VH-VL binders against b7j9k3. Designs and how they scored, part 1

No score or structure here was measured in a lab: all are predicted.

Target 1, 255 residues: b7j9k3
Amino acid sequence: MTTEPGDRAWVLHHYPYGDTSLIVELFTRTQGRLGVLAKGARRARSALARIEAGRPLWVRWLGRGELPVLAQAEELGPFLPLNPLQNLSLFYVNELLLRLTQRRDPFPDLFQVYEETIDALCSEPGEGWYLRRFERRLLENLGWAPDLAHCAECGRSPDAASSEHWLYQAAHGVFCRAHAPDAAVAIEAAALVWLRGAMQTRSMPVWNSSLRRCLEQELLVHLGGRPLESRRLLTAYLRRTQPAMTIQKREEHSE
Unless a header shows other numbers, all headers, positions and changes below count from the first letter of the chain; antibody chains are not in Kabat numbers.
F, E and O are the ipSAE of ESMFold2-Fast, ESMFold2 and OpenDDE, as the mean of both directions, binder to target and target to binder. V2 is 0.75 times the mean of E and O plus 0.25 times the DockQ between their complexes.
Where letters were taken out, [cut] stands.

## First folded at step 2 (VH-VL)

Design a1
Fold by ESMFold2, look of step 4:
Structure a1 (fold): chain C 255 residues (1-255), chain A 123 residues (1-123), chain B 107 residues (1-107)
Amino acid sequence: as target 1 above (255 residues)
Amino acid sequence: QVQLQESGPGLVKPSETLSLTCTVSGGSISDYYVHWIRQPPGKGLEWIGVIYYSGSTNYNPSLKSRVTISKDTSKNQVSLKLSSVTAADTAVYYCARVDYYGRGSYLEYFDYWGQGTTVTVSS
Amino acid sequence: DIVMTQSPDSLAVSLGERATINCKSSQSVSSYVAWYQQKPGQPPKLLINDASNRATGVPDRFSGSGYGTDFTLTISSLQAEDVAVYYCQQYYSTPYTFGQGTKLEIK
């Protein structure tokens, strides 16, 4: 599939190929994920843009098959440096796409969410609500999102005003307290209602930890139980550098 | 605050090159993507092309062989040249600046338009 | 190229009544649709982006809806200042393309 006169894309990942070239994994708006050969991209003063993860581009490519040649790449805006937590969040979002999507399978709605996610992570510190929205929208676009509107046993609906916890079971959906399965994760009714909606928030939701646990378990079903390298690196980074007291202290001084 | 003004000759003879300039005031073109769009009399709008932040261009395939968009950041100007014009190129020509969509990305719908300049191609 | 086809070509509506303009794309453009208003002698003015999001300063009587191939612009209570030509635009893929326009008049 060839796109002309061009397509909007983001760099997910790249790796060296030969002495002067890169293999680049792009997420494109009209063609989905695409691997391309960026010839000579590692040469000094290459005519191609600097090819980096999280770099927004307007791209053209030539050829059909598994590895078309990147013919042109235009930077769509200034590159903004990310701190280590922001970089790990970017790696996480990109790793999810690399592991869970197929090349040449377009998801234009997910593409829009991806752009919004990258914009939010550039504007906010580390792990935030925008990652939960991305995770949920990813599952929805891939057809793997469970029904969160009804208990899988009785059809009862969560009430956002309720303080009741519900039970989330990956691959099986949600259950009210009365129908709790053995292997499930507690989640607030309000969190389930948030996941069904626009997922807009002014600050980190109080139930973010419940959201993270439930969405991680659901994603692991589709990752074949193999953990993400990005999550391993984030965990290692936080153990060495970002204890809870340090995070709170920085937020107080950043204002 | 930011203003766009198109300028150029209103009458151009067939086979000649149409040359237009978009002057930006109240902001810097080095921070924006400038598009050219035209509208033939009594008809709809046609996207001509864009010049990106880096200076590279993307053109409508229907016009690609005849169009050149360039910029001069020292004069805060974007230029359009269209060669070998015919009566079909008679139109109002607009430049448009897209606003910032988010960090590192810009809009693809046009929120800021110039007033337009009328170009007639006639003997 | 993605063709955007508007209907009707012209429309006359009484003051205070609802006006509806349709736009159909030749292939799915997801939600990547904008609407513009253009008055005589003026450039187009953005009304709606992302099919349904009102641009800053646009009155609440303007609304947009649709997904995929079928889109609508609705003016819930027509005002005299709404007399104009209206255009839809897709920005799903280049070249960006516009509908042929719908002329809205007071009946």
Scores: ipSAE 0.086, ipTM 0.654, lowest interface PAE 7.0, mean pLDDT 83
Fold by OpenDDE, look of step 2:
Structure a1 (fold): chain C 255 residues (1-255), chain A 123 residues (1-123), chain B 107 residues (1-107)
Amino acid sequence: as target 1 above (255 residues)
Amino acid sequence: QVQLQESGPGLVKPSETLSLTCTVSGGSISDYYVHWIRQPPGKGLEWIGVIYYSGSTNYNPSLKSRVTISKDTSKNQVSLKLSSVTAADTAVYYCARVDYYGRGSYLEYFDYWGQGTTVTVSS
Amino acid sequence: DIVMTQSPDSLAVSLGERATINCKSSQSVSSYVAWYQQKPGQPPKLLINDASNRATGVPDRFSGSGYGTDFTLTISSLQAEDVAVYYCQQYYSTPYTFGQGTKLEIK
């Protein structure tokens, strides 16, 4: 059996296969999502028991089928324990990839964004801008990102220097106030400019709710109207630990 | 303490324009969204529209062709105009806003309400 | 438009007993749901925002739950002052819409 070349990978999810094996869903740089069979991984003393989400791995696999056998898995960094918020954020990002990407479809740019997102959720827990960035980049890589540069009706462009509100509609893009559709989410022009840009800097906290809502609606379209369990859990957690008043106080200090 | 108070004529003739004013105290309308909501007698609530801190407006599509919301920052007042009224426009009209700082807030539920003003459309 | 449908239209509950009001949206509205209490001759009063967050000054007996399309307002122990009409509202997208209301009475 010819050994495939190694690749950098992140564990997205794993589930039991038989009595002693796991199927592991990986996100790799060069192969995209990759499902592998980890034989013996469920054994009590298995070296493969270290397969966990949130850690980068160097992996090698054998075979060309849908589920090649995992031949090698090496940790590329130390294990960092995640708090509940970090775990939920990771779960959310991973579920997005699992639900919206296909196996063996590589997205090198998205892979980089994914790593940056993991780094951000570790270093800046509680922030949301890096999740919004990931969501937008995911949509872009999949070819589903709507045009945010022009009113879908008249072609006018949002001006970042203005405090004007625009209307976002999932699957259709943005509309100026004069051409607002029947159902839409209000969003500031500057937030749209940020969202369609490189997103190398954090968004303004005051945009968080509108950005979340816009991107949630867009993603929901592609999820077939079936929301993510991870998002539900994350939202529930945030409600308990970060009440709206606390969020607003942070927003006020950021202005 | 933030207070909203609606004012205007209690009686409007059919085909005329309903004009109401919301006077806000305890906070600047330049920092918050102000919404108009109405309630026909014995019925539920209907969102009419909103004016944002920037002055931009958003209306319910069912009323868009007849509704105009504006504000006077010098008086800290928001106005509602509804043209071509019919008996179906008979309702209690409320202005409302969210409690916390509104700039950049897109969570549009309503903590503060005016007491409402009754408008009857009758010939 | 997103349609919010409450159930039941009217509810009679004994003092001290649990009251449950349901609200369904025609499409997912995530957690962007508010609940209001309205007494005769008064404006609506906010009880719950973000589906489950109790507003300031609201008694602990009031609670909200739900995500997506199904939401519930619960009064754990009905008090005499809780007699009112209750409304759910979505603020997920414009136009913002309310449920038709649920009249709560003492049995």
Scores: ipSAE 0.493, ipTM 0.816, lowest interface PAE 1.4, mean pLDDT 91

## First folded at step 4 (VH-VL)

Design b3
Fold by ESMFold2, look of step 7:
Structure b3 (fold): chain C 255 residues (1-255), chain A 123 residues (1-123), chain B 107 residues (1-107)
Amino acid sequence: as target 1 above (255 residues)
Amino acid sequence: QVQLQESGPGLVKPSETLSLTCTVSGGSISDYYVHWIRQPPGKGLEWIGVIYYSGSTNYNPSLKSRVTISKDTSKNQVSLKLSSVTAADTAVYYCARVDYYGRGSYLEYFDYWGQGTTVTVSS
Amino acid sequence: DIVMTQSPDSLAVSLGERATINCKSSQSVSDYVAWYQQKPGQPPKLLINDASNRATGVPDRFSGSGYGTDFTLTISSLQAEDVAVYYCQQYYSTPYTFGQGTKLEIK
């Protein structure tokens, strides 16, 4: 229904605007990314639901300009508390959308994949397979995904039962061992077959790390080589929680 | 139970070509990549390159103009040639591999190394 | 080329004490880092892969940590047999590169 202005949305990011307001980047089911002005959202008695990433909202907005006013925001479900690593994974997924999509560019299939990713993140955090699925589906929806079904030179297909490795070259696709290009990295045939399928698993695949290397390199082509803020924050978090001597030794933990 | 063994001349004259062989026993070189890595005396490790199943190679750019890696599947051997050597090429040379069947993943951390062979380039 | 820089170049630690070796990459390598131990006259021996995963047969006192550009190898209680040179290595992209090494000695 296009006649009613309400829509399902997720908060990707927000930042202060004036003394009491926020500018909010939403990922909406029907409009893609949408920037809105949340007037008075930082007041003690705001009528809007708390605006934060990881909360599904029903939203309504008003106005014809580039920055419509958020008229209504209601939470669509219970709070799902996230540990720090889960929050960093959510920030990573949101940052990919913020960097790689444009406002008012709808991708309803990607919206569903985003919701599935958040659900998997809450159910089995730290496994990584759901991030690989999101990365691949994002590239597919944006039209940047290479063909993984066929060697880019000879058309041969990977066989999941084979122990044969394949070669991955960002921006150029995959190659059987016979047609290895310069600057390619090895990847399992089973990993390539998994990327073409439903990408569902009950346990972490042993080749998940090879997949992450390939997908990270592919995404960097489209990010212009600029580092992700989410990766910087992950690095800072891991330094803080790492045991033993580092650059700067910290106080011992209470447990 | 795969073993790697490097062999070749221990002494090479400057400007000549260094030629080494890595012999693999207990498995087929068709099942994995073979890498060459070297270590100058008292110094760190330098990755030289890899040969793939197809015979394609990938070399360290610092050595690319002087390096050839090849294989002989009938002898289960991988060869390294380094041309126009200087004293800076004096090192212990290792062949190493990644074992897909033992680990289930093709990532280039080296869990199988040969014993190494010392090559001295002396004027 | 991704440069891997280790610190310190050498380290002396008393038996039973904690030893810490740092490795910094010139750009992010995610967790694609391995650590090796090398004793005189021997090839390197794999200790850690994927920044924190202990290789089979490696004693529990060895641990690795880090993500992105800063990595640490820790030996929780130094033994006499741990005297060696230690190397980090990245395998994020070619050419694969090693740190310059850290010599560990008993104080």
Scores: ipSAE 0.325, ipTM 0.704, lowest interface PAE 3.8, mean pLDDT 83
Fold by OpenDDE, look of step 7:
Structure b3 (fold): chain C 255 residues (1-255), chain A 123 residues (1-123), chain B 107 residues (1-107)
Amino acid sequence: as target 1 above (255 residues)
Amino acid sequence: QVQLQESGPGLVKPSETLSLTCTVSGGSISDYYVHWIRQPPGKGLEWIGVIYYSGSTNYNPSLKSRVTISKDTSKNQVSLKLSSVTAADTAVYYCARVDYYGRGSYLEYFDYWGQGTTVTVSS
Amino acid sequence: DIVMTQSPDSLAVSLGERATINCKSSQSVSDYVAWYQQKPGQPPKLLINDASNRATGVPDRFSGSGYGTDFTLTISSLQAEDVAVYYCQQYYSTPYTFGQGTKLEIK
């Protein structure tokens, strides 16, 4: 069997396969999500024991099938122990990729965003805008980003300078107040500029709660109405670790 | 320290317009969402609508055609108008808001409530 | 509209005993759920927000749980002053909706 060219990869998830092997879900730069069979990875002192989420790897694989055999896995950086918040955030980001991407569908842009997100989670775990950015870019890369530049009814465009509130409806886009749909989330006009990707800078903390809710609802549509367990756990963790007002403030301004 | 107080006529005739005012103290209505909620006698709660700090509004679809919410920032008051009232509109009317954040608060549960004002629709 | 359905409609519990009220949403609302207590002649009082966050001044015997579609308000040890009607509310999306209420009485 001929080995494929190597690729930079992150481990999203792994699960047992037989007595000694693992199936490993990788996110790669050039191949997108890639499932591989790691033979012998469960054996004691296996060289493949380093397969773990949150670590970048150089990988090579054998075969062209749905589940090629992992031939090589080398660490591309040091292992950094993650605290509970970082772990849950990583878990959340990984679950999004696992649930919403198809194997062998590369997203080089998203891969870069993913790496940046992981790096940010390690250095600034309390900054929620990184997750919002990832969510936004994920939707964009998957072709699911709604038109947020115009009211879905009248075509009126939000004016960021007006601070006017618009109404976001998952799977449908935004509406001006004159054409408010039956179900929606209020969002400030300026926040829509960020949400549609017109800004490359950090979102304003004051937008965070509306952005979070809008993106959550949009993602949920594509998740078939089945919420992510990782999100539930992340939310639960935040509720337990901070006072009520602090939690709310942090969620509004950071998470 | 934040207080909301509803006021208006306690009696409205059928087909007329119900008009209520919510006076807010201890905080600016320019910084908060203010909601109207009503409760018919012996029944549950119904969300009527909201006015955002920007002045934009959103209404319950069940009442949208009849409801208008506005505000007077100079008086720190929010108004509710409900047109073409019927006996079904008889209720205690509340204005309410969240307790924190001010501008930028998008969590729309209700920490502060007015005491409510009773409106009876009768001939 | 998202329908919030409480159960039971009425509940009688002995003093000192646990009271449990359930609320089910017609679709997932994540943790955007609040619980209110309302006594006769008074406006509702916030007890819980974000499904499990106890509001300021609310006794420890009150707790909320749930995520997605199933939510629960629990009073660990019922007190006489807890006699009231309780409502759940979703603020996931407009129009915001309340449960039909649960009347809690002392057995």
Scores: ipSAE 0.702, ipTM 0.874, lowest interface PAE 0.9, mean pLDDT 91

## First folded at step 5 (VH-VL)

Design s56
Fold by ESMFold2, look of step 8:
Structure s56 (fold): chain C 255 residues (1-255), chain A 123 residues (1-123), chain B 107 residues (1-107)
Amino acid sequence: as target 1 above (255 residues)
Amino acid sequence: QVQLQESGPGLVKPSETLSLTCTVSGGSISDYYVHWIRQPPGKGLEWIGVIYYSGSTNYNPSLKSRVTISKDTSKNQVSLKLSSVTAADTAVYYCARVDYYGRGSYLEYFDYWGQGTTVTVSS
Amino acid sequence: DIVMTQSPDSLAVSLGERATINCKSSQSVSDYVAWYQQKPGQPPKLLINDASNRATGVPDRFSGSGYGTDFTLTISSLQAEDVAVYYCQQYWSTPYTFGQGTKLEIK
């Protein structure tokens, strides 16, 4: 049929260009991130599908330079409106890709994880376990994920059934209770085992806050110490909408 | 209804070892983390270290060569030893807790503190 | 070590007025910041955790904000019992560190 290759893509970001056009950052299955010029994309009778984050597209482009022209864009699925918290979570996932990947650097496995993350985001409101999975898979695909299977000092492995804490040191890995390094934070053994597996759950894990701290420390090493704008906005939104936390302090009574 | 109470000698000679005890009542130390934090007179707060419910420890690197935190589960007590003390170790010493079951995560902000015990290093 | 720097060192505010205390970290600590109130002869009392989450039993006039390196504690309508020294604390990474303190007085 057509001799020109098409590709699956997702919109990460866009901004206006001229009167009727957009500059679009795409995440594509075969080319990784790609910046394109979407001529006339804001016209009422555009031949291109609506260019928005969270919409899967089939795309074709023309040109060999830094900013090829988007020749074709067809929507691959129905419009699914997102609530504000889901939109901020999508912005977060997209900002991670924009900050941590380079254009024209393919990551097919990460592309699959991105699609799974968007699906989970649409099905699960708010900040959820799928963000921790995306963060870990991103680090793995970029070659920055430490070995979580063995203590960096002695080689002992975490046991998910254990109440024993472990220590997480960004850029250096994990340590068992016997080998506490000078600059590390506590994390549950079960969280480390979860990170090594399929990272699937029906509810937020009890160790999510510890896990988020460890993953954010790892990501921040590669962000050059510059935090994400999406994280700031997400935090501000949660402060306005989350009720004061009702924490039940457990006290062990004498038998 | 858990309470923490620090106790110790109050006065310690330079170069000797400072020994303090944190006694817990109304609960078991096997269920939470105990931290030690100190405050020199008229100064701010310094985190010393923690003992986890597993018995392992993590120490402030500035003190790591001189500090030992241990526990006696049968007496429901946590101990702090700081060797080779100087006048700079004069402070109020606090024990504080983090209850894993109460929070569901290892986050080190302190909502339970003892009353503190004053230690003076003479010189 | 992450340095937590508070400003101002001391603050005088009239009863019923707003008091604002700032805390800046030497590197990003995300939202892993707590605030404490300490009165003479007493241990510190937790006010805020996770930069903005009010602890149990803390009056609504206390609020916290910030992310990354810049954090703020606000008392919206100062009461006489709020005279104390206030400390910020990071729990992003060990060693966990505190700001030098801000003494709040009634003007």
Scores: ipSAE 0.522, ipTM 0.784, lowest interface PAE 2.5, mean pLDDT 84
Fold by OpenDDE, look of step 7:
Structure s56 (fold): chain C 255 residues (1-255), chain A 123 residues (1-123), chain B 107 residues (1-107)
Amino acid sequence: as target 1 above (255 residues)
Amino acid sequence: QVQLQESGPGLVKPSETLSLTCTVSGGSISDYYVHWIRQPPGKGLEWIGVIYYSGSTNYNPSLKSRVTISKDTSKNQVSLKLSSVTAADTAVYYCARVDYYGRGSYLEYFDYWGQGTTVTVSS
Amino acid sequence: DIVMTQSPDSLAVSLGERATINCKSSQSVSDYVAWYQQKPGQPPKLLINDASNRATGVPDRFSGSGYGTDFTLTISSLQAEDVAVYYCQQYWSTPYTFGQGTKLEIK
């Protein structure tokens, strides 16, 4: 068996496999999500003990099957201990990739966004727009981003200069007020410009609530209506640590 | 400190248009969503619709063809019109809003309620 | 429309005892659920928002839980003033919908 040239990778999750091995889900730059068999990783003093979420690795693997054998794993940077919020956020981002991506489907752009998101979680854990950006870019990369540039009925375009509200409907796109669908989320026109990726800057904190709802609903469609446990836990954590009004104020002003 | 107060005729004839006004104090309707909700006697609550701070509206599909919500910013009032009323439209009508800062507030549960105004549809 | 179904329709609980009201949504609504208390002749009063956040001024004996489709309002120790009709509401998407209500009485 020939060893693959290797790739930069992040650990998304790992599962026990037998007494001494792990199945490790990696997110790689060139291979996308990659499952590997880490033999002996569960043994005491294993050199593979460094396999954990939130750490970048250089990996090489043997074989071309569904679960190639991990041949090499080298740390590419220091591991930073994460606080509960950071851990839950990482868990959430990883769960999205695990649930919504297929193995061996590379997304170099998304990989970069992922790295940026992880870095942001470490540096600015309270900034929710990083998660919104990741969610948006995830949908874009997966080809699931709806047309947010035009009303799905009349083709009218949102005016970013206006404070007009539009209606977002998951899996269908946006509607002007004249063509509001039965089920929708209100969102400002300017927020749609950001949501459709037309802005390279941070989202406005004031958009956070609407963006969260829109993206959450869109993702839920692709999750088959089964919400993520990580999302539930993250939400629960935020609710426990801050009053709802404070959370909303903070989210609407700082995310 | 925020107060909402519904007002309008307590009696409306069938096929006529019900017209109500919600007067808001302690906050500008230009900054908040204002909702209308009704409750038939002895029954549950039904969301009628909302007017956003931008002036855009969204209505319950069950009432969409008959409902119009508008606002007068100069008076800080929101209006509800329901056309072609029947006995089924007899209810207590409430206007309501959320309590956190207006613009950017997209979570639509209801902290502040008016006391409600009773509307009876009868000949 | 998202249907919110409460259970039970009516509940009688002794003073000092726990009261539990359930609400089930026809589809996942995340944590976008509120609970209201309504007494005769009064508008609904917000008790819980975001499924588990107690609104300002609401006694500690009131608590909310749930995520997704199943939600619960709990009164840990029923007081006489808690006699009322309780409603759940989803604000996940329009049209916003309420449960049919649960009448809580003292046994």
Scores: ipSAE 0.786, ipTM 0.895, lowest interface PAE 0.7, mean pLDDT 91

